# Ledger of designs, part 25: VHH binders against Oxidoreductase NAD-binding domain-containing protein 1 (Oxnad1)

Target 1, 295 residues: Oxidoreductase NAD-binding domain-containing protein 1 (Oxnad1), of Mus musculus (Mouse) (q8ve38)
Amino acid sequence: AVCTQAASWGLKASTLRHLTLASIIKSRRKTDHLERTASVLRREVMAAAKVCEITHESPSVKSLRLLVADKDFSFKAGQWVDFFIPGVSVVGGFSICSSPQRLERDRIIELAVKYADHPPAVWVHNKCTLDSEVALRVGGEFFFDPQPTDAPRNLILIAGGVGINPLLSILRHSADLHRDHADKGRSYEIGTVKLFYSAKNTSELLFKKDILDLVHEFPEKISCSFHVTKQTAQISAELKPYVTDGRITEKEIRDHISAETLFYVCGPPPMTDFFSKHLESCHVPKEHICFEKWW
Below, E stands for the ipSAE of ESMFold2; O stands for the ipSAE of OpenDDE; V2 stands for 0.75 times the mean of E and O plus 0.25 times the DockQ between their complexes.

## First folded at step 8 (VHH; framework vhh_8h63_2)

Design f8 (at its last look DockQ between E and O 0.29; V2 from the best seeds 0.00; counts 0 for: pae E 7.7 > 2)
Fold by ESMFold2, look of step 8:
Structure f8 (fold): chain B 295 residues (1-295), chain A 123 residues (1-123)
Amino acid sequence: as target 1 above (295 residues)
Amino acid sequence: ELQLVESGGGLVQAGGSLTVSCAASGFTFDDYDMGWSRQAPGKERELVAGISYGGSTYYADTVKGRFTISRDNAKNTLYLQMNSLKPEDTAMYYCAARPGEFDYLIESQYDYWGQGTQVTVSG
């Protein structure tokens, strides 16, 4: 399955800058990015971008670093881009996995693209080279964009598979906010952040080192729990303390429910549907629950 | 080739019990979420029960407490035990399957379906 985004229905993001209103997106089978997101708000301006680095995150996932020189180009942590490739008529949709601060300082965004029989993904995996040029347009209502005057919040991030991509952007943004507060003391003061990330096995968990580096940098503020449902290979000593056999449980999530906690859930519909129903049954306000589905 | 073959349907009196089963072949049964849907005359299909590859279960409100879904991975067989049957349970019951990705309750669309077995509740 490739990472795709779904939209919030009929809500203005500007009214709730710190927290987007919760969206419950009904499960749908795979379809074209533009069709799936036709009602989602987009930035008006397209920006040119150049591939400046290509890495392999896993046997099936390539990461691109894109240089976006246009200073008007910006995004909020959790958003995606329309990905326009010269010579490819199908427009790609890929969540940004880097932080907004990385773009502001280095003019770089990162995308992680799982291989699929889908023209933009095929291009990324088989044709893309350094200095390849594409055009980007930002979209999506699944994001975390707190303002300095917003109430402090704790975050619970629940990821399945490549659903990690927008949540990694939010996690990195959260780490940037912690660094800014520690250095300056006048930025938004974010609370604790815990990532629950599920996959079939440890080889399918993306960004393990990047995630653990953030946990180690902020051990009292950032934590993670990796959940593997069909692990067969030995787990490395570095990962073992963070890995649980089995699914992310209702109890683990319930223990984090509070008036100060926001939930961001991104993954396949069975997981997203499960957690949305559970959180609502526990009376978590809908405005504190954000969902994004992918296949 | 993936195959789902239901059996065990029939006529039963209101208040009675019936077990339907689904024999599965052509895939790794242990890796699939399984479920039962039903379709009454003139009605849309309704998912009544599901069981994930890890054993987590789901029941529609209309059958909760009366129906029990189970699976026997050694026999590649899915079961639905139906107790306290009511005339409104009359329907064609279909076995359903999809590849398991996560061990969660399955309330969403399935990919594969059997041909169904008729359950008729009289009285």
Scores: ipSAE 0.013, ipTM 0.406, lowest interface PAE 7.7, mean pLDDT 83
Fold by OpenDDE, look of step 8:
Structure f8 (fold): chain B 295 residues (1-295), chain A 123 residues (1-123)
Amino acid sequence: as target 1 above (295 residues)
Amino acid sequence: ELQLVESGGGLVQAGGSLTVSCAASGFTFDDYDMGWSRQAPGKERELVAGISYGGSTYYADTVKGRFTISRDNAKNTLYLQMNSLKPEDTAMYYCAARPGEFDYLIESQYDYWGQGTQVTVSG
């Protein structure tokens, strides 16, 4: 009686690991800087640049000073650069925050780069060191470049966050024009310049010292108003006279409308649109309204 | 970990109203800009409404006058009141968050998203 033990092959239930397809929400491809600015004028000159200084301007913003030896490299105040990094396939776009005269004098340009999940920005924050080499190409139609024969203009600069960068270039250029006019008498005579600069708090106000230094150097010509929207910390005595709690208001801008006044607005698109529409509603000529939207 | 959990979706008749909510956790809600995006089948995700950390609001033209975005910072909750719903409003609605920078909404740059809540409007 051969007891054939029927080996019950227990079918191991293969646990179908439901691979939860984490739907990689394809983040909308941040349109590449080159794609976004494909129609924007660029200078032909591609120049090598070397990082000569790195500064932390804020917890989220690093400034770079770049030595640009190429004498054919030039820019107008308010312009940006295509930022080519060796080994990085994505080209960055960064506004220049230094003046054209500083480039002429020192062969230095300054960029302030906010951290972002963008390869060039990541490189600047995490990999860039002194003596790093990059290539630069100037572009952009947002600029202030008055000629000596041009009529004197007043400037109202309206900045939001990192939108200060091109406006700081313009402000610094304006200061240089004041200096040149005082020294040489043949330079463009610029009117008054007022900067309205909005940030979350005083710690997020970039280059606030440099801005105040210009205000102190030219008290009758250059002024600033810092606007903070979420200030919790005590404001320093030095900053307090220049800081206002709240947003830049329409009224504050309206009070500076004149036939000779040019407006430069740079910030988040809603801010830029808000002030542009406001100025237009006040019958400011469109040619007197310059704006750049930061994305 | 930053979490956004949407709720309140469902089936509603055309002309009806619905409120969707987003419970936020794992971050300082008061410091973030919040938004609602939607994605209809076969369409790209679009921002429907946004609210800055300072309370500034944005609405897409398609929903302007019908939808209201609001936030309760004490509850870490974002709301979207949807009135006069249309079949075209049928979509997955996603809660979105980004660190606030200037109390101005940037329409296209949210960093964090919820899993979404389905809103279906029957004609």
Scores: ipSAE 0.497, ipTM 0.779, lowest interface PAE 1.2, mean pLDDT 90
ESMFold2 (binder alone), look of step 8: mean pLDDT 83; pTM 0.842

## First folded at step 9 (VHH; framework vhh_8h63_2)

Design k1 (from f1 with E107P; at its last look DockQ between E and O 0.30; V2 from the best seeds 0.00; counts 0 for: pae E 7.0 > 2)
Fold by OpenDDE, look of step 9:
Structure k1 (fold): chain B 295 residues (1-295), chain A 124 residues (1-124)
Amino acid sequence: as target 1 above (295 residues)
Amino acid sequence: ELQLVESGGGLVQAGGSLTVSCAASGFTFDDYDMGWSRQAPGKERELVAGISYGGSTYYADTVKGRFTISRDNAKNTLYLQMNSLKPEDTAMYYCAARPGEFDWLIPGSQYDYWGQGTQVTVSG
């Protein structure tokens, strides 16, 4: 009696790993900076730059100071740079937040970069170190570059979030113009400058100290209003006089409309559109309204 | 745990109206940007409408003038009122959330959290 042991081949239930097709929601390829700005004016000069300082301006924003030795490299207040990183195929676009005079004097430019799922931004936050080398090319048509013969203008600067960067360049340039006029008498005579700057809270207000320093240096010429929309923490005594709870209002902007006033708006597209339309509805000439959308 | 639960989907005739809702829980709703995305069969998911924690709104061109996104922070609820519905609006509608960084909506920013969706079917 040959007991044929029927080897019950236990069919190992192949656990069909439901490959949950995590549908890679291919995020619509955010058109890269070069594609988005393909029609925008650029300077011809490509300059090497070296990182000489890194600062955490906020939990999400790092500022870089870059040494630019090339004397042919120049920019106008409010412009940005193509940011070329060795080994990174994607070119970044970052607004300059320092003044043109700072570059002339010290050969330094300053950039503030918010963290984003963008290779250049990731590089800045995670890989950039002192002495890192990059290449820069200046571009952009959003700028303030008055000539000595130009009529005096007042400036209203309306900033949202990281949109402060180009406007800070303009503000710093305005301060430099005040200094030059006081010292040399041949420079452009700038009017008053008022910054409206909106952020979620006071911790997200970038360069608030630097802004206040300029206000204190030129109390009759430069002023600022910080607007916070989700402030939960106690505001410091130093900031309190300059901070308003809530959004920048149409009325606050309207109160500064005059024939001599130029408006510079930089922030998220909805914000930029909102204020641009408002100014237009108030019959501000289009040539007096400059805007740049950050993304 | 962060939860988004969509409701209000169904069958509607072309030209009709429908309101979908999203109940949010497990996070501070008023600190988040919210959105509605939809996915039709064989198509990619697309953002239909967004609303920042500050109330700034965005609409895709395909739904501008027909859809209205709103939020009730007291109820932790997001809404999408859909009017003049078309067969092309047939899709699974997903509620989306992300931590708000700014009171103005940034349309190109990705959402981090999603609901299970509610089916909207528009018959021709």
Scores: ipSAE 0.546, ipTM 0.794, lowest interface PAE 1.1, mean pLDDT 90
Fold by ESMFold2, look of step 9:
Structure k1 (fold): chain B 295 residues (1-295), chain A 124 residues (1-124)
Amino acid sequence: as target 1 above (295 residues)
Amino acid sequence: ELQLVESGGGLVQAGGSLTVSCAASGFTFDDYDMGWSRQAPGKERELVAGISYGGSTYYADTVKGRFTISRDNAKNTLYLQMNSLKPEDTAMYYCAARPGEFDWLIPGSQYDYWGQGTQVTVSG
């Protein structure tokens, strides 16, 4: 499927209002996305979205491309959406893994959803089809949105599991900023970006081709290190230069600490807690560290 | 059907040693985080030791330096070697398992599956 008709599609506003209210009322348990994020800032815009492409990113992860025709819908790289499904009372929370520029250009956002015994994830994996309709609302304070006059910053992105999703959005945004600077001359000049991405094995590393394409497009600006903790199969020659056996180490991260470096960490709570403790012990200013947890 | 069967419990003198083991079946053992919890009468269950699918270990402060957790993936077996046993180590010891997602452990980790337990009694 091809997502070429952004402006011609949408849900009625009254339908969106009734869908949103019913979903919110029924989603009240303590591990609930809405409950856990109740104090987090949200955009006021609710937008209808239509599934225009579904792909298998791994045996357990599906990617959705969503067409969002509403031109008032926008997000910052790293943010998530409230994901409202007709007929499903639990509201999903999924990080956007595509860039803001992709939305501006094509009216497309991309979500990658790991299977879980959680109603929105079950719906994505078992019920969702092309042309399925959902409603979205942007939220989250984990993002990278530099202004044109901001000083250049280097980024260190630390991902575990599906924590790659918001960091891929930031990585893609960083690449867009590099392209914009070269072409237009009046955009933010970003520094270097290095991604540390940990998974059990290479088959669980999501978006490998997409990430390496960016590394190859900007070899002096973008780099990556894939860390696998239980690799049993042989690693392809294409991947091997980027793969390290074992966990992401404190030393590797410490070598990148500087006044110009910002850290974005997203993954399971044990990983984010570990790196939060390490960076604090190294006296990295809190304003240079951004963490987000996903379970 | 997932099964966790503990064995090796018994009566031991204070200062002695004991190894408990857990035979696992019905799942891909290599892909699971494993742990040992204990519960003394009238007390809450506490995680004593954990070992991730990648071999990272965790120990409660009360047992650190005395207990050693290990796993044999070829035999689908989890072990807890307990040395320098004290009367306060007397408890029912439970094998625990959860699917492994990352090679990191924290205190208070939640586990999905539990065995029936094996009694360890330490006498003075």
Scores: ipSAE 0.019, ipTM 0.475, lowest interface PAE 7.0, mean pLDDT 84
ESMFold2 (binder alone), look of step 9: mean pLDDT 82; pTM 0.834

Design k2 (from f1 with L105F; at its last look DockQ between E and O 0.36; V2 from the best seeds 0.00; counts 0 for: pae E 3.0 > 2)
Fold by ESMFold2, look of step 9:
Structure k2 (fold): chain B 295 residues (1-295), chain A 124 residues (1-124)
Amino acid sequence: as target 1 above (295 residues)
Amino acid sequence: ELQLVESGGGLVQAGGSLTVSCAASGFTFDDYDMGWSRQAPGKERELVAGISYGGSTYYADTVKGRFTISRDNAKNTLYLQMNSLKPEDTAMYYCAARPGEFDWFIEGSQYDYWGQGTQVTVSG
């Protein structure tokens, strides 16, 4: 009973009932999240969540920390949530940018929501306050969930814009796996991880400090390359070693191809198409190329 | 104020060619994505070509291989070269602009600014 467990941890059963009723009323728009993802596998139940922190990641992006008390709520790094808001008939779809281990330890997930003229995004930016209550349902087939006995893999993560969100989840999960292996030796042995993250300029790169903190924690295992296509302001000394002018190049990606490397691509559809086609033309098996377009 | 002024439309025979242009003013042109949309009589407006601030292009399947979008940032001008024109290309052609976010053109996004349009008529 997701409703009863959520209510016992300070979430109201009436709120959950209201959320589900209001959210069933939906628009038949072609771009509706539920319509676009109707064939994607989902968990069958909803979990109540409460906003416990709101942060401005950029002029156009807000981050939310959500407390999800339901111990049965879980996700795999890279997945999204259906985001049910009381009084908003359109259901949002937002990738989780926090790690599964953060949920296990703190019952927290993080979302980063870019402003758009779309009711769930408008609500997050204009109406959402601390202690606001929503309901969540996990979905998506874009994820990294290795088992302890799986072969070691290197990861190449290719992000554009808010496509960083599911890849940050995977990056944070990778760091958790490195910590677990160092402490215990019985967990999955992940290889190296490199993030290629492109944006127009450095102010549009999200989570720069969080990413660099992980690079500094695991300098021999985790690395990043920020690519800016129209930088006009001076780049801070802290960022400068990691920033390259121009697009992520095919050669940079090609240099990482091996039987042990998995590729995760998330960003604008033309970027995702470009890199997936390039990797296939280089004979990377389809099952080693994971991609997700905007949602 | 941002302004988009199309020109170069007209009547052309099927199989012919035509170039339309769009003069832009009142903004930093090279920071914007630009596009050409068209609206035929009794039909909805459709995006036929787009170009990002970095030069990445998009073409609708109906015009791919026949139309070429380009931009001249020094002249603040957007172009559409239309070759092998067909009667079904007859439409009002509109210039559109939006602030650029990525060096990749993203189809179908909202546009902040539109021109008045220039008529292209292809006779058979």
Scores: ipSAE 0.430, ipTM 0.749, lowest interface PAE 2.4, mean pLDDT 86
Fold by OpenDDE, look of step 11:
Structure k2 (fold): chain B 295 residues (1-295), chain A 124 residues (1-124)
Amino acid sequence: as target 1 above (295 residues)
Amino acid sequence: ELQLVESGGGLVQAGGSLTVSCAASGFTFDDYDMGWSRQAPGKERELVAGISYGGSTYYADTVKGRFTISRDNAKNTLYLQMNSLKPEDTAMYYCAARPGEFDWFIEGSQYDYWGQGTQVTVSG
């Protein structure tokens, strides 16, 4: 009687560790720049441009200075460019942060580009080098372009994050107008300009030195208020007088309402809507409220 | 490790209410923008509601006035109160997170982290 001991091979249930592949479902940005701005005015001129300087403004933002040799290329302060990159099928849209006068004088425009999972932004951050060549076309209806015959206006600029770019162009243009009035006797006299600029912290305030330089140059005409919403580090002594903890408030904006004041708002859509609605509720004429939503 | 765990899904009748929750762990919750996305069968995933680390909220037009997104930073929990539910709201609801860059909610920005989802079914 050969007792065949049936070796019960206990099938060790291999715990299939369901590696839950957190599928990083990259939400496709619904519409590209060209689709979103299809109805927006563009200039006909397409100009070649060459990258002549690259600066890291923040860990996530690079600024480009581009040489634009074409004399027919021009823009108004606050406008953006279609950014055409050779070999990249997707067209970028980037606000100009330099002044029109700088283009006239030096043939330079400046763009600040935040990193994003967008081919043009990726190219700027990862592939763009000195002497890179691109093509530019100016567009946008968000601009400040006073004529010599226009009435003097005060400006309130309300910026959120990278929304500072077009507003910095306007601020720099305003400074140039002040210089021109002082030095050349130009007929247009701009009123006061105040920038409200909000970021997470002082390190994310783009161009803060340049902004302060303008405030120091024109202390009676240009002012700024930096608003930080999550500041953890000590604020430098140089910035401290200009920095407020917290959001830009309705009251701060309301205090600057006058018949001569124009408001320019650029930031995330909720921010832009918030301030636009507030200004409207304060009976500011719609024609005195300019806004651009960045995305 | 960053984790997002959704709960509270279920079957509800049209016109009913449901609250879904997302428990967050493994990251500083108050530094992140949060959101709810949903995906119905055969449809693309869509953002339903978002809330910045600063408390700025966004709602899709399809849910505006019916849904409320909120966060409890002390509990590391995100909520979506859904009222007046419709059969069209039937979907897998996903909790999403991204590092906050600005205190206002930014539409169109990609979320970096997602939960496994909770199923919401609205019967007609």
Scores: ipSAE 0.664, ipTM 0.847, lowest interface PAE 0.9, mean pLDDT 90
ESMFold2 (binder alone), look of step 9: mean pLDDT 83; pTM 0.842
OpenDDE, look of step 9: ipSAE 0.659; ipTM 0.846
ESMFold2, look of step 11: ipSAE 0.336; ipTM 0.687
ESMFold2 (binder alone), look of step 11: mean pLDDT 82; pTM 0.834

Design k3 (from f1 with I106Y; at its last look DockQ between E and O 0.37; V2 from the best seeds 0.00; counts 0 for: pae O 6.5 > 2)
Fold by ESMFold2, look of step 9:
Structure k3 (fold): chain B 295 residues (1-295), chain A 124 residues (1-124)
Amino acid sequence: as target 1 above (295 residues)
Amino acid sequence: ELQLVESGGGLVQAGGSLTVSCAASGFTFDDYDMGWSRQAPGKERELVAGISYGGSTYYADTVKGRFTISRDNAKNTLYLQMNSLKPEDTAMYYCAARPGEFDWLYEGSQYDYWGQGTQVTVSG
């Protein structure tokens, strides 16, 4: 795929557009059925993308910024992409960690890819360079796409490891919704959002500054708790108020259960299973619990 | 280079006990999840016990109460103490390792590195 056209489009469309989730993205009630139908009818519904930035987020995680010129390419916060690499027969699946508004504004999506013995991950870590070209196709039923008329909801986001990626997309989208709500009647009225994010130590917490910037921007609406299970180094003064030693506890999660709370859980299977089962045992309706297992 | 070397296998009478060990080198041992898998002739490899970097343990139902996994981070050594052995426990036992990311394990845990194995044979 050729990305020269993408640069031209991006520069020409520098004006920020004010978008509501409801006006562009429909709420999906039968996603599996529509996705199957779409794949039959839209075999070539994928977009060319060009790697425009590569960052080491940690010793085991690389972040890519991808320029996607196709204006028909869109996604809902929390979704992933099929990642098609020329010369690699295995198709990757990577959660988008940037917001839908970032795509509309800059034609950029961000992926964070953990190293694994899996050909697409190996390619990202060992072969990918600036200007590398790939193709993308959006997928997934794990997303937050409220309509303006939906009841206000509080969000609890529970992340482990690279499971932060789709939840960071949702968190960034939530911040966008708060900004857009200031335009009367143009956005969903979102409630509070709290991120619980677990890792081994603070160096394995991805996107710490990005997350804290959102907390500081919306201190009455967005909060976070970082949980570390084997911290050995000193914790910086900026992080220390947000860091707890140990795993995310069942009690902490129970304190947020209400009819107005939605739970988004993403991380390694044992963590995801643990929290989804706990919430069900506390009689949280299944439609208020969304989970995704990523490695 | 990461290496896992098992030892301590052998022949034991049913009802007896045996401890197998795994010496690890080439990585920061206390940052890794460790485990024991076994493979009997004609069967698939099965995770029988695991221990996370934080000390959380997992045991397959077939060995719960009889097997104890432990680790000595000072010696870079993983252990499996096997008590009340049954002929069904006869298998090649493999040491396994992966970088640790969260502080518990389950039956579906996947490991990245394996040793050569040590044979445990239970007669009777």
Scores: ipSAE 0.134, ipTM 0.551, lowest interface PAE 4.9, mean pLDDT 82
Fold by OpenDDE, look of step 9:
Structure k3 (fold): chain B 295 residues (1-295), chain A 124 residues (1-124)
Amino acid sequence: as target 1 above (295 residues)
Amino acid sequence: ELQLVESGGGLVQAGGSLTVSCAASGFTFDDYDMGWSRQAPGKERELVAGISYGGSTYYADTVKGRFTISRDNAKNTLYLQMNSLKPEDTAMYYCAARPGEFDWLYEGSQYDYWGQGTQVTVSG
């Protein structure tokens, strides 16, 4: 009697570990600058540049002045540069905040770089020194470059945070155009320029002095309004007339809409989208609205 | 590590009220935009309300006039007061955070950090 012990293969209930698909919120890989701007026009010229000055504009922003000796290197106000750092594989993208005329005159460009977990930005903040050498290539379609035959235009510049950089270039260029018209008889006459600039607080408003200097130099042509959204400290008496507690409002922008007015918007994506949409809703022609999202 | 912990969810009758809370830790709460998103079964996650680091608020059209988002920076806590609740409000409610550089809330804004959620069920 061969007792065939039926080995009851107890089907071990494979506990289907519900792999809770922790939705790996794929941190949207911040596309690198080159990937983001792959379709954007660049100049062919790649120029060597040397750091000649470093300034702390704010706790989080460093300004670099770079000497660019190459005479074929040029840019339009509002453009940015591909920023190539020796030994760093990632290429940076930084807006130029100086005027084209300054480059022509002094062979200097200025960049303001905010600290970020981005290798080029980290390099600027932690490793960049005087006489550091980099390579630059100009790019971008966000610019103001009026021709002598162009109609006079008023400019409304709407800046948020580090988005001030390209707009400051435009503002400085506008001032240069005023000077040239007055002194050299250039045919292009620029209209008025008004800057609306928003930041968390007055300490985060970059280039305040430079902006105010331009306002004081051209009081009938250039004006500014600083907006702070989280101001806790007392504002200096000198700055107080130019500072509003609160956001830039739709109404403030709407009041400046005219057929001859061009709008330049640069800041955080929500801000840029907001004002672009607002301007469109006000029937401002699309060709009069220039915007760049700052990442 | 940044942490968002939601609480206050539960079962509520239609027309009732409920307040959900989010305790934030591991970051400077005052410098962040905060939000509430919800996800109903079979639906996409949607932003319900947002509050900037500066206190500006946004509401989805579906909840305007019924929901109120608020923050207590001293307690690192985000709140959503929900009034006049409807069965359509049944969802998992998620606390959301992003670094706030500007006091701007835009419809459809994406947040970088999310909590585990708290379930809100509204019975008809």
Scores: ipSAE 0.016, ipTM 0.379, lowest interface PAE 6.5, mean pLDDT 87
ESMFold2 (binder alone), look of step 9: mean pLDDT 84; pTM 0.843

